VHH binders against q330m9. Designs and how they scored, part 20

Target 1, 357 residues: q330m9
Amino acid sequence: AEQEPKELLEMSTDTERLLEENDLRPLWEVEKDFGNQFGGFEADIWKWEDIQASIDAIERDVPIADLPPGFQRRVAVPVNTGYRNAISNTIYVGVQTVSPGETAPAHRHGANALRFTIDGSEDMKTVVAGEEFPMRDNDLITTPQWEWHDHVNDGDETAAWLDVLDLPLVLDSLNARNTFENHELDRQPVTKSQGYWESQYGRARPFEDTKEDGIPGPFEGNCAATPPYRFSWKDTLQTLRQRAENDDPDPHDGYSLSYVNPATGQPPLFPTMSFRAQLLQEETDPHFHNAVDAYFVIEGEGATHVGDDVLEWSERDIFVIPPDEIHHHDPDGEAILLGMTDRPVFEAFNFYAEAEP
Key: E = the ipSAE of ESMFold2; O = the ipSAE of OpenDDE; V2 = 0.75 times the mean of E and O plus 0.25 times the DockQ between their complexes.

## First folded at step 7 (VHH; framework vhh_vobarilizumab_d1)

Design i01 (at its last look DockQ between E and O 0.01; V2 from the best seeds 0.00; counts 0 for: pae O 14.8 > 2, placed apart)
Fold by ESMFold2, look of step 8:
Structure i01 (fold): chain B 357 residues (1-357), chain A 124 residues (1-124)
Amino acid sequence: as target 1 above (357 residues)
Amino acid sequence: EVQLVESGGGLVQPGGSLRLSCAASGFTFSSYAMAWYRQAPGKGRELVAGISSGGSTSYADSVKGRFTISRDNAKNTLYLQMNSLRPEDTAVYYCARTYTYKEGSTKTVKFDYWGQGTLVTVSS
């Protein structure tokens, strides 16, 4: 049985003044504000054709050199109604382009970042910590905390990729100071041959690979640093196909692979975010969890049911599932998704929860 | 197998009241948005009232203030309380499970399952 709402209590003006004068608030006022400083997050989808049309318009109208220092990147940013600065309050996803002959200038920052290539080529490179990393379609390349990185397009076509960063968590929730530095050169010196960073984490690797390397820059912590690294799509896809041939799928996620931290061989890739490649061949069972899931459609088409909503997706669409929403995927035939999640944050605080309806 | 079974229809005088019920089975009722639609003779179906999984309600202008949609998740039952009935409310009333489909900025409310309907006749 429902009860009528209790009438609101009024405090005397003297009590209100004393509290305000001392920067104090009574618990019952602050209690109803908790958990509501952001709007409600929605399940949502950004169609590639709309993203592409918007990027094309930006590319025509905005010369990259006219942007402020540190922001000389053309990026279209999917924004959630509930947050409005990013796809969620913890994960930032952007679609960035670099036109032929352009350079996105070298810089470094405290936020973790990766690049997932959408339209790449052998002549489109991310240069990270002295190594040129070619950006081939569907490759995942890390640009880790406090490592110099720039993006150079020596090819003849505009390149595009996803930027995925923990920027909203770092800047808006943790109040970490934004440590950011522009390099004196637009293109950092290339000081390592291609393959250098990969070779540091192979099955045969330098003898000193067990020494503690520390966390770059002014930062400290308990997690191993994420190194510069490229996960080739060719190897990832081959492994997904082997799993589909030999294994049973997970009821909720299909056949999945984690992009692990190469230094540890274990998830998560970053202390704040995990990434996976998921091959879906059939409708999945519903579940829900308190971490955000965001997705980029690598191949195929289908729908994802999220609470009262149905998100209909196709190749290169981006969509997001808010916390605590019951969801499942229904591919039309076969599909491959890039999954992105802030689950590592929840696990670090013993706060992760998941259930079936 | 999803099933929705309406009941509570009947003959009523103008100004009268009826309460419709819809028994749901074959799915987790509390997790879905539900709605009532109606179809008058010779006309298409129209949305009458909707209720989200969280209990938020919406109504067609023609019934606002007279009809109340509600749900009892413990009994897997959707209700429509209809007051101040008019002859133009005469229709077959259908219980439906609904979704909001999003294709970028475009939003469309659709239903994927509906019942067999219950007849409401308002006449003197």
Scores: ipSAE 0.011, ipTM 0.473, lowest interface PAE 9.3, mean pLDDT 86
Fold by OpenDDE, look of step 7:
Structure i01 (fold): chain B 357 residues (1-357), chain A 124 residues (1-124)
Amino acid sequence: as target 1 above (357 residues)
Amino acid sequence: EVQLVESGGGLVQPGGSLRLSCAASGFTFSSYAMAWYRQAPGKGRELVAGISSGGSTSYADSVKGRFTISRDNAKNTLYLQMNSLRPEDTAVYYCARTYTYKEGSTKTVKFDYWGQGTLVTVSS
């Protein structure tokens, strides 16, 4: 029986009692308990085939009409082994589907949300803040905090998209509550014409006294609010191609475009999450950082090396890189990824760190 | 481009020693598990020894106690110290980069790059 190494520092029983009675602990004991809440965060990958099969199964087994009011949403949620309710402790990713003729009822919440369209059509709409946004393939649409939003599929095919939210940051990491409200109606009134929100944040903007903080709802803060906005893939791709043709790639991220806050014209898109389209043509250089990187494969195939692990990905796969892991990408040909990161959270507090091995 | 270049092979008498080296380039050497494989004439390629990025080592039963795998990350070099060599150790020895392949919940240890190999001949 290998004698457990005698703990070098034994305190007297009296000392232990004194500390315990006063809710005190020595530093060396406390230090051991830091960083243990989300142990087991691992690099993981979710294959589209599995996701699709799961969604189909849910659709088969659970009619939307049978779901509780307000939660009539069919979503497959990638869950990390170390964090069982989301892909990470700061970012939630879900794959949601809406069948023909179905409606995901109108609600709003304190969390920020983003929709990235996987299978869309002109007849699939997400209604945000009174405007109907068509969900075409690879369109990115913001659902800002406390804005009413619902989803309607008037098409003849099932629509699918990514739901990306900062729910874990709020609920788990910050241990706060998510303010949530259901609309009285299943569908919010459409009060804005198509293109309204875009028109507010174009190069020509109305001259109105902007509210000092512009943050919807009961929330306060120092960050610029994110407006409802649709980033068309057509435009994004065009810009991405221009960059690939005219600029040098980042050694770690390839040709990358950030989805910027339309209000400021700068990243991050949300105060809590940054999003980017990344075009990869070559193997990237390894680096590591304390932020989380989650990815959706828009186009192409390849692999991401994470420490001793290799995640082989193809189109519509989802994968995540945990903090402080050395990683780089190795595309097979050209690939385009949607990158999702909580980097802005760290930057906001001057805690972001990145290095090369 | 990933490159692995083996060296140090040669003719040695039974009971002798050799030290193989593998020079790695084109990737972050310190981030990867590495391994030595060998292929004897008429036989398949077999794992000889492995070393993780963290320095944990593993050996085939046939070489345990005789061979030592090590790495120098500063020099991007993998080593195999071979002592008490036997005729049955005669083979082409290959340096390989290894990884754990992950697809969903499935994990498998694989290799993705090999060197050209270096011949080790143990003969009286």
Scores: ipSAE 0.000, ipTM 0.209, lowest interface PAE 15.4, mean pLDDT 89
ESMFold2, look of step 7: ipSAE 0.000; ipTM 0.335
ESMFold2 (binder alone), look of step 7: mean pLDDT 79; pTM 0.767
ESMFold2 (binder alone), look of step 8: mean pLDDT 79; pTM 0.773
OpenDDE, look of step 8: ipSAE 0.000; ipTM 0.243

Design i02 (at its last look DockQ between E and O 0.01; V2 from the best seeds 0.00; counts 0 for: pae E 15.0 > 2, placed apart)
Fold by OpenDDE, look of step 7:
Structure i02 (fold): chain B 357 residues (1-357), chain A 124 residues (1-124)
Amino acid sequence: as target 1 above (357 residues)
Amino acid sequence: EVQLVESGGGLVQPGGSLRLSCAASGFTFSLYAMAWYRQAPGKGRELVAGISSGGSTSYADSVKGRFTISRDNAKNTLYLQMNSLRPEDTAVYYCARTWTYKYGSTSTVKFDYWGQGTLVTVSS
């Protein structure tokens, strides 16, 4: 809500000087500046046609080998008008491509990352924590903080996926630095067989004394760590369909499945981000919340009403809903969305709020 | 069911004034941008004035300075104050619920519901 500028109280010149010299401000002047650090967060949509054209152009113009270390990744980044660096102040989304025969070199960082495959194959792999994960279409693969990861395309077609990170939260909102390290090799050694990480978090698990926090790297915290994990779309979709056939939809989110932390079996997937697959068949009821919702359209077409705006989306579009905006979805037929939210950040501090108009 | 019912139209002399009202029902009025459209005989429908859910207003160039759009959310009513009316303002005036449709970098204002209209005739 655009707060009308409050009339400022006039103070004497001496008072103003005194405050200024001591780095002090009156409350009424400070109050108006709260919430304005990242102004201009708007509902927005990025069409796949434009994204694809852009990423193709980048691919054409910039060989991956010519990019500087740590940034040897070709990514088109949707940027919100208010931030100019990401879709929100908490979530980063990018569309990355790797051409046949190319490698995005191994590195690790403090930020959490997720890959959602748009165009993939068995020969397109992301290597995480020593395991090669095939990137099949609509597979969701976690890249946990401080885990080595690289991307390799041994296929004949260009690989494409979503990069989703909590970079803005760390770098901008919390005004911290991202711990980052390049691997000495372009490709990390493969030290785990395929399926290793999944096997660690199945129904049968090894009984080992795990470190209390289980957080890799130099980090400390109270949240459960997210392991490297591949959520197959085949399995996810099957479950989603079962949900749609047997259960009632959420009035706001439709039929939804949360990608849970394999370690805990519960949401959120990351301490900073929650992800869900949402199947929509009908218009949803309006609501609003103080968390950000970003979406990738996996299948289908429709529109999302956000305040006075309507975002018309189709397959592979990306759109974002700002906090505190009343919104609902209106699919044209059946649609499936990948929902991305910073809700866990708010919940962690008991700040999450949701309401109906 | 969404309903919009316009009233206040009539015959006025050039230079006269009218105030149109639109009674809204079937939806949360305060949450929606609203607009007035008009359609003159033999002409297409044109946007006259818009008001966002937040109260921001916009006007067609032809009516700027003469018309004022406003809303009373407590009464679920949209208003159009028309001053300095001209013969060319003669039209059926429609109240509409509106949206800004975004498709990529393109945005357009559209309506999803409108009333039956009220006739405004400006004639000597």
Scores: ipSAE 0.189, ipTM 0.628, lowest interface PAE 1.7, mean pLDDT 91
Fold by ESMFold2, look of step 7:
Structure i02 (fold): chain B 357 residues (1-357), chain A 124 residues (1-124)
Amino acid sequence: as target 1 above (357 residues)
Amino acid sequence: EVQLVESGGGLVQPGGSLRLSCAASGFTFSLYAMAWYRQAPGKGRELVAGISSGGSTSYADSVKGRFTISRDNAKNTLYLQMNSLRPEDTAVYYCARTWTYKYGSTSTVKFDYWGQGTLVTVSS
């Protein structure tokens, strides 16, 4: 027999008013609401044809000079149902274009960023930390935390690339609003010859530089900062082919390469995000994990099964798999994907988990 | 609403003097650092002088000894006394509210509000 009626356990209206009046909430109400701020995250896909049409419409209607200061970049952003600012609550993906004669002005920020070139040329450059990096198709170029970067199109065709940043984590969760700065000039001074930043890793160095256990630049800390760096697609693809010839595929990811931090030679590329190139030649085994996976289709076509859903993809499509969803890939012949994950965040908190059915 | 209004610009001969003023409203002026910036035609923005909330001053090398930044907290006004003016000082001068921002290994001065500017022309 129980003697505790429900009405005796409820707060009075006067108590509710007192709490609200003083900006206080009872724990049981707060605890019930935890985990729902970013709820409703779903698997989804953005087809390149739709992305391209949307970017073309933006390009026609919105000159880059008319955009707000600090956001003078023409970008179409895949957004998830559960988090309407980005593809996930931790990873931002965007498709940016710069038309002939345009400059996306120099700025710097604390968010980690990279550029994966979709449609580039020798005359389309990302300028970062004083070096011009030509944006060639399928190259991955880092624009490290707090380094000046601008994008300059001196060519005669519009260029396009994928932006990948940890903006939702940095801006919305960590509220790091003061880690952004516009440069005085739209185009930063070019102070390094091409190849300078690449030459800093895996090479002999001046004796004076061996006294510092870090990457050249202003950033220091308990882990090596990610440097400005270009991973060429030609070299990446060649390495991926060598792996396919000499190794067994991962049951879930196929023949996978990690884009490592050049300073450490180890993943993750950024403290918050890892990236991989995945060659798929056969259907993979199902699994799930508590980190997000997002993908860009570098080449080929196929399908990814997510629970009871099927995402059918082809070249340049973008798709996302929520945490804890059972999934596997089924390529039509051969395909190559760019994989993006917030797994490093989970590893930093010591609770990354992965399972099979 | 924070508002900064510059005044005192004009035409002056080389070797002359001008005093710029910046009227501030919408915030507690005495608690904030302030600065003067300038922009000459076709050139980038240049920090000219800064003054902390406590009155400590700093100057660009190009103006040191010729310009004096000061503030009157009772009148919510920032000043720039410009002496021994040169043709190279010709620019639009802006008043700005600033603060020191530290992150990683760097420390920078950022500003959050600025005025409309006042033109100073030094010629003949």
Scores: ipSAE 0.000, ipTM 0.173, lowest interface PAE 15.0, mean pLDDT 84
ESMFold2 (binder alone), look of step 7: mean pLDDT 79; pTM 0.784

Design i03 (at its last look DockQ between E and O 0.04; V2 from the best seeds 0.00; counts 0 for: pae E 7.8 > 2, placed apart)
Fold by OpenDDE, look of step 7:
Structure i03 (fold): chain B 357 residues (1-357), chain A 124 residues (1-124)
Amino acid sequence: as target 1 above (357 residues)
Amino acid sequence: EVQLVESGGGLVQPGGSLRLSCAASGFTFSIYAMAWYRQAPGKGRELVAGISSKGSTSYADSVQGRFTISRDNAKNTLYLQMNSLRPEDTAVYYCARTYTYKTGSTSTYKFDYWGQGTLVTVSS
């Protein structure tokens, strides 16, 4: 609705000068500027065909060895029109590739990261906190803040995965800096046997409370830290299928499993981001909330209605739903989505709101 | 079930006015973009006017300045005020629920439901 230009309350020149000289503005003027810092957030979709073509082109044109030291990462980044740097103002999603024999060098940062494997193999590893994690298709692997991590492809095929980070939240929304450090080596030392981190957060745990390990690095906070962890797709899918066979779906999200923090056994996975696998079999009911929803299509095809828009998605597509937009999903048959949301940020401050139209 | 029922059509002289109405039911009217289409004899269906769920309007060039699309969400009704009618405006007018379909970099306007239409005849 083209808000009719509210008749600008005319103040005297003296009043305007007084306000300006004192760095003051009247409320009615300031109010108009609230919420406009990041304008143009739109529902949008990125098709895999385009993503793949782009990342292949990058791979062709930019050998990893030609990238600057410390930034040897080839990533195609879906950017929303309103931001031009990320899919949203809170969540970053990138499609990264590593060619056979290549290494993305070891580094660490304050931002939380997640890897979701699109094309993987046993010979593709992400090394996190001293452990080699195989990147099999649809595996979800956490890269917690301030943990050393690198990616190595010892396979014969190009590896591809989603990088999901809370970078925009830190850098843009909170206007803070991301603490970052490069490792002195391209590959961090492997100091943990495979399965070590998982073993720390199983049903049988050391008597020493892992909760005492605190937050890695120079950071302080009140939230439980997320450990390095690999969520096997095989296991996740099995559980998801069990849910679909035995339980009722959520009217908005279908059959959903949250990736929980292994340390707590509860969502959210990260203090800033929650992730879920969603199995959809039927059209869902519309709702809206002030959190952002980003999606990766793991399997299937369908459409998501967002306001007046319809996002038609298929396998490996990425799409995003802006806050406060009425939306629902309409799968064509069965579909499985990876849902990514900044909902925990709102919940942490009692700001989360959801409603039905 | 989604239903759209058009009314208000009829015979009018050139330069005359008509107001079409579309009664919507079976869905949450207020959250959908709506549009008017028309189909003249022997011609294809064409977009006449659209209105978003937020009230933004668009018009075909042929009707710009003469027609006004509006909606009353409380009444679940879409309207088309047609002024300065011309013989070339003669057509069956359809009310439609419409979307912007986004498939990557491409966007298309589509409708998923229409009514039975109402006939507008402009003749001396």
Scores: ipSAE 0.462, ipTM 0.751, lowest interface PAE 0.6, mean pLDDT 92
Fold by ESMFold2, look of step 7:
Structure i03 (fold): chain B 357 residues (1-357), chain A 124 residues (1-124)
Amino acid sequence: as target 1 above (357 residues)
Amino acid sequence: EVQLVESGGGLVQPGGSLRLSCAASGFTFSIYAMAWYRQAPGKGRELVAGISSKGSTSYADSVQGRFTISRDNAKNTLYLQMNSLRPEDTAVYYCARTYTYKTGSTSTYKFDYWGQGTLVTVSS
């Protein structure tokens, strides 16, 4: 009988010591550690009733004024079991509340941020770059990098909204230092009438650029800056209905609209994240891709199949689909989802991939 | 673990018929496109027939009209009915799970799992 040759690599103790002494590791040890640092991201769902109960508890116990140094925001954060800081390693989603009479103090930071209003009013405002933006249900408002922003509730009911930020990408993955500044005042001065930022990108708009060129703050880059902007739900829904009446749905995404950068007229809204409103009227075809998809249910109910799992959702639920997981949506009648994705990062590196079974 | 097990190969005379089966396990069969491909001795692998999750079929020119691909999603089984067999059809036939990479208007099949194959010999 022939003996099998030894297939295992063995290193001498002297070689191991030399590597350790010089802070070196052999490739075959480093290679096996890639992708095995933690369990990875799982498909998951957060039900609105559980989120609501949690927000009510935080609101009862923790006034914004009493929060420790930091962002000073009252937010419940969906966290993936495989990555305990956020819904994914690139996208942070949170549900923020501001009680009547409270102010989330003015600050600015390098991370991109978006607010999608869940329960708002005319007297609940996010104040961005000198303009008060009333937070109306299902409106999407940008708070771009390095622009001053505060949140002020002069109404009589607690407001709630979805925060979406690229915090995990910027602060954890890129190891960038947090570029952050508190304003001297809790409420920034209001220096622009309502509608100013919207008017800068209308059909008739200033002939000469009245906004300073370039990217705000200490940053440089090749992407057009994202302006402060409100996408009204009324206009968004009307446009989505027009698509449904006149166009064919995408087999994977239904009838969709991209929340584009108003300055370019093109996605992505931020260099790091894209957003869409998706009207689903029928079961979609399965596919998978290497970008994360996260969803907030704007209207309706249904299910999303992710691998062998089924995520059953209803209005205001939040769910996430990890990279490379085959998935499709099965609405119960009609549903509208807010889609959130880190796809722009992959496209910037020529790394985006998508496939159908 | 994804497994694909082909069966039904054998020796058959020219003009004869043969039916191949592929038993699938370890994945949700009904949502995946499936394909048969073959490899003759000393040749590269050739796509023979494909079937989408929705039942849409495609065939190589060399087998069009003679072979029929089908699937039974309740039994997780892929089939290839081969009629009017020719000596040129002699090959090892493989069942494959596929997905499609899209580039604009073109599609490229990628075969991520395939079976061990079943031999079909067409000879007098």
Scores: ipSAE 0.013, ipTM 0.525, lowest interface PAE 7.8, mean pLDDT 86
ESMFold2 (binder alone), look of step 7: mean pLDDT 79; pTM 0.782

Design i04 (at its last look DockQ between E and O 0.02; V2 from the best seeds 0.00; counts 0 for: pae E 13.7 > 2, placed apart)
Fold by OpenDDE, look of step 7:
Structure i04 (fold): chain B 357 residues (1-357), chain A 124 residues (1-124)
Amino acid sequence: as target 1 above (357 residues)
Amino acid sequence: EVQLVESGGGLVQPGGSLRLSCAASGFTFSSYAMAWYRQAPGKGRELVAGISSGGRTSYADSVQGRFTISRDNAKNTLYLQMNSLRPEDTAVYYCARTYTYRTGKTSTVTFDYWGQGTLVTVSS
């Protein structure tokens, strides 16, 4: 930062006092303070081994049954060095575990949530809006705002998944409250048969002329609501492979599939967050954008270059790319990433920008 | 507990070859980039070679073309093949684990665990 000559910005003591007394600041001083609210957002990576060790330690020290009502969840939370409470100022990522026989009690909140299964089975379920969704490996399940949800592990092994929420956007960036409610029961009643929600958003859909905007709870907005939905990894992977076999890759994202809103058939999945599966076979071209990119490594290994930094990643690692940093991916062989971005937030206001160096 | 155990050091004549091994335990070896460092008598520790989790390699200028770093993830073992050894290569060689973040091709503060080292002496 070229030290602007101090001489050009000197004001009289009287002027300074006048400004201070009236809660006024000159433009050049204010301009310097923009963009500094959350500190230094840096490229970071969290290794699975460290995450696992941490969550195991939490599990040993804090049985779910001993946690107070409403907080009966064990989650290791990657925190950015600059932000300190989440991976970014718009996206929260946590690694949650539920041991055999345990239940994360039913609750709901205004924030949107997504579950991506790391270690799952048919007997591990997240119950959302009255339907039991099995959590199989790499399944992606939506937990829409204000929908009751709980997690149950009836299996013999510990369940693990990613919690992805727009909590930082709501609580910190927008300085809003997160509406929250605990269910009176630990487990919500199962009122829907398996497959119900999927059936509502298939190719054959019920035709209801309802004037309702479809947004659950006390919320209002102009965006299409996201329904409860399970994206099967089997199906997703199949489609991803088809694309890799038949189509050309994006120079920056490789072979990418967006998880679309089942209601609209279009991205973004949530009004605040977009998700994609990315199959990388070759080094990608550098680009930068003002949106945040967070990644979970589904399979494979490689590196992501961010400015002068290199993030070395392997399976189940989590890493984040700050806004406006030049970046590209360099897989070693084939890798598949779950991409998470706040791009929709920018697009909603016509603020999204992307460029190549 | 993370453990790195170097082996393969010894006395070798100039122009000779030596292969160092580092046995890793206590962590998922395949998830981490690894490196070799060396410390000569009276000198500071210096980076010799690095290898990413995926096998991308980097070398100090002084050893480029003579040394080869490699890894076997199945065996949790890091290797350093040293050819055309010189007296100036005499040092204690250390195996190191990286924390996962690097600046360019060189790491300064990105390694978190070290082995006990193995002595390599190049002398006639």
Scores: ipSAE 0.000, ipTM 0.241, lowest interface PAE 12.9, mean pLDDT 89
Fold by ESMFold2, look of step 7:
Structure i04 (fold): chain B 357 residues (1-357), chain A 124 residues (1-124)
Amino acid sequence: as target 1 above (357 residues)
Amino acid sequence: EVQLVESGGGLVQPGGSLRLSCAASGFTFSSYAMAWYRQAPGKGRELVAGISSGGRTSYADSVQGRFTISRDNAKNTLYLQMNSLRPEDTAVYYCARTYTYRTGKTSTVTFDYWGQGTLVTVSS
């Protein structure tokens, strides 16, 4: 191999000092660092048995009332080796527990959040914008941007659920430091009867020839705000079964449905994240895309192939597929996954790309 | 690191046959679509034949019925059987790994790696 001239790559010591003195860096040094701010994101899986052991230990040792200042939530957080605070640099996934008689105190934040119930009951509620939402297994409940929310377990069994937030994007990438408030009360006032928020988005619903109430808090933007809303598992599963009976599966995602923004009737659910329920009955075709996919296994077992790696999953496992990795799913019989993606961020920048090998 | 190494080129008379091979390494060969491209002297690159990960094939009109693309996933090898060769088939032939973007108005077949090429010369 021919040795390239070294002088093309060097600066004089005087020039280096001048740049350093003025807090400047030459583009060709900065250019080499772009895309390397984090370690390599890897495909990874968190097995439910390990998650279960961890959340049981935390529940034993750490009452919510004793938590230090901060979010004051008892959560075990899957972390990627390339980003040690969350499952990816854009999506945070956690498994939260609330013991009988505990309250996770009311707060609000700029990050969007949802709760996907793992072990719930009629007496375990997330309280959002004045309404109590009972947390039933496999229900999805939004606690969207800047809405007051608290979690209250008046039941006799520990509740557990999946938290999904755009927290890494909001806090680390956008550095939005002033997007969190504690409520004066641990339990916000309940000012709406159960079913109120659902009723606002039914086929027969109130109509006002006035605009949406606007984006909550001090924020402005171009996307419709996401309301508090409960997507019942019963309705979700029924819809998946209807798709399986009447439609062809998507080659990559199987029989899927999108958890849409109820106010628009369209995806994405949040400006930053989309969510799918996916019924897999057959091996899918390989593809890759520049958005992250994260998954929670609602039912069943199988494997996901990511490049040369195989992630073998079963019920309640959590796994992640990094951007640009070729992947496909191979269920063992039938499986249902909750899919989570930052695709809306890429679409907002006209940057989403997907390919089939 | 992805590597694609073509072989089997050479000089052949019109009407003759030649078989090209491409040894692939550094990736999961069976998961990717592959293609043969060619570039005649002073001309642009031209897609000759493609084969999907599942074995579905496609051909340029100029070679349909004369060329056959195939793959051996166990050997990580792509092949191009070229029969009834013509002088206009003279080109450097490249093995490429491909994928299809299906966004916007069109589907675009893109390659991200190709080999050094193997020369095929068809003359009297």
Scores: ipSAE 0.000, ipTM 0.339, lowest interface PAE 13.7, mean pLDDT 86
ESMFold2 (binder alone), look of step 7: mean pLDDT 79; pTM 0.777

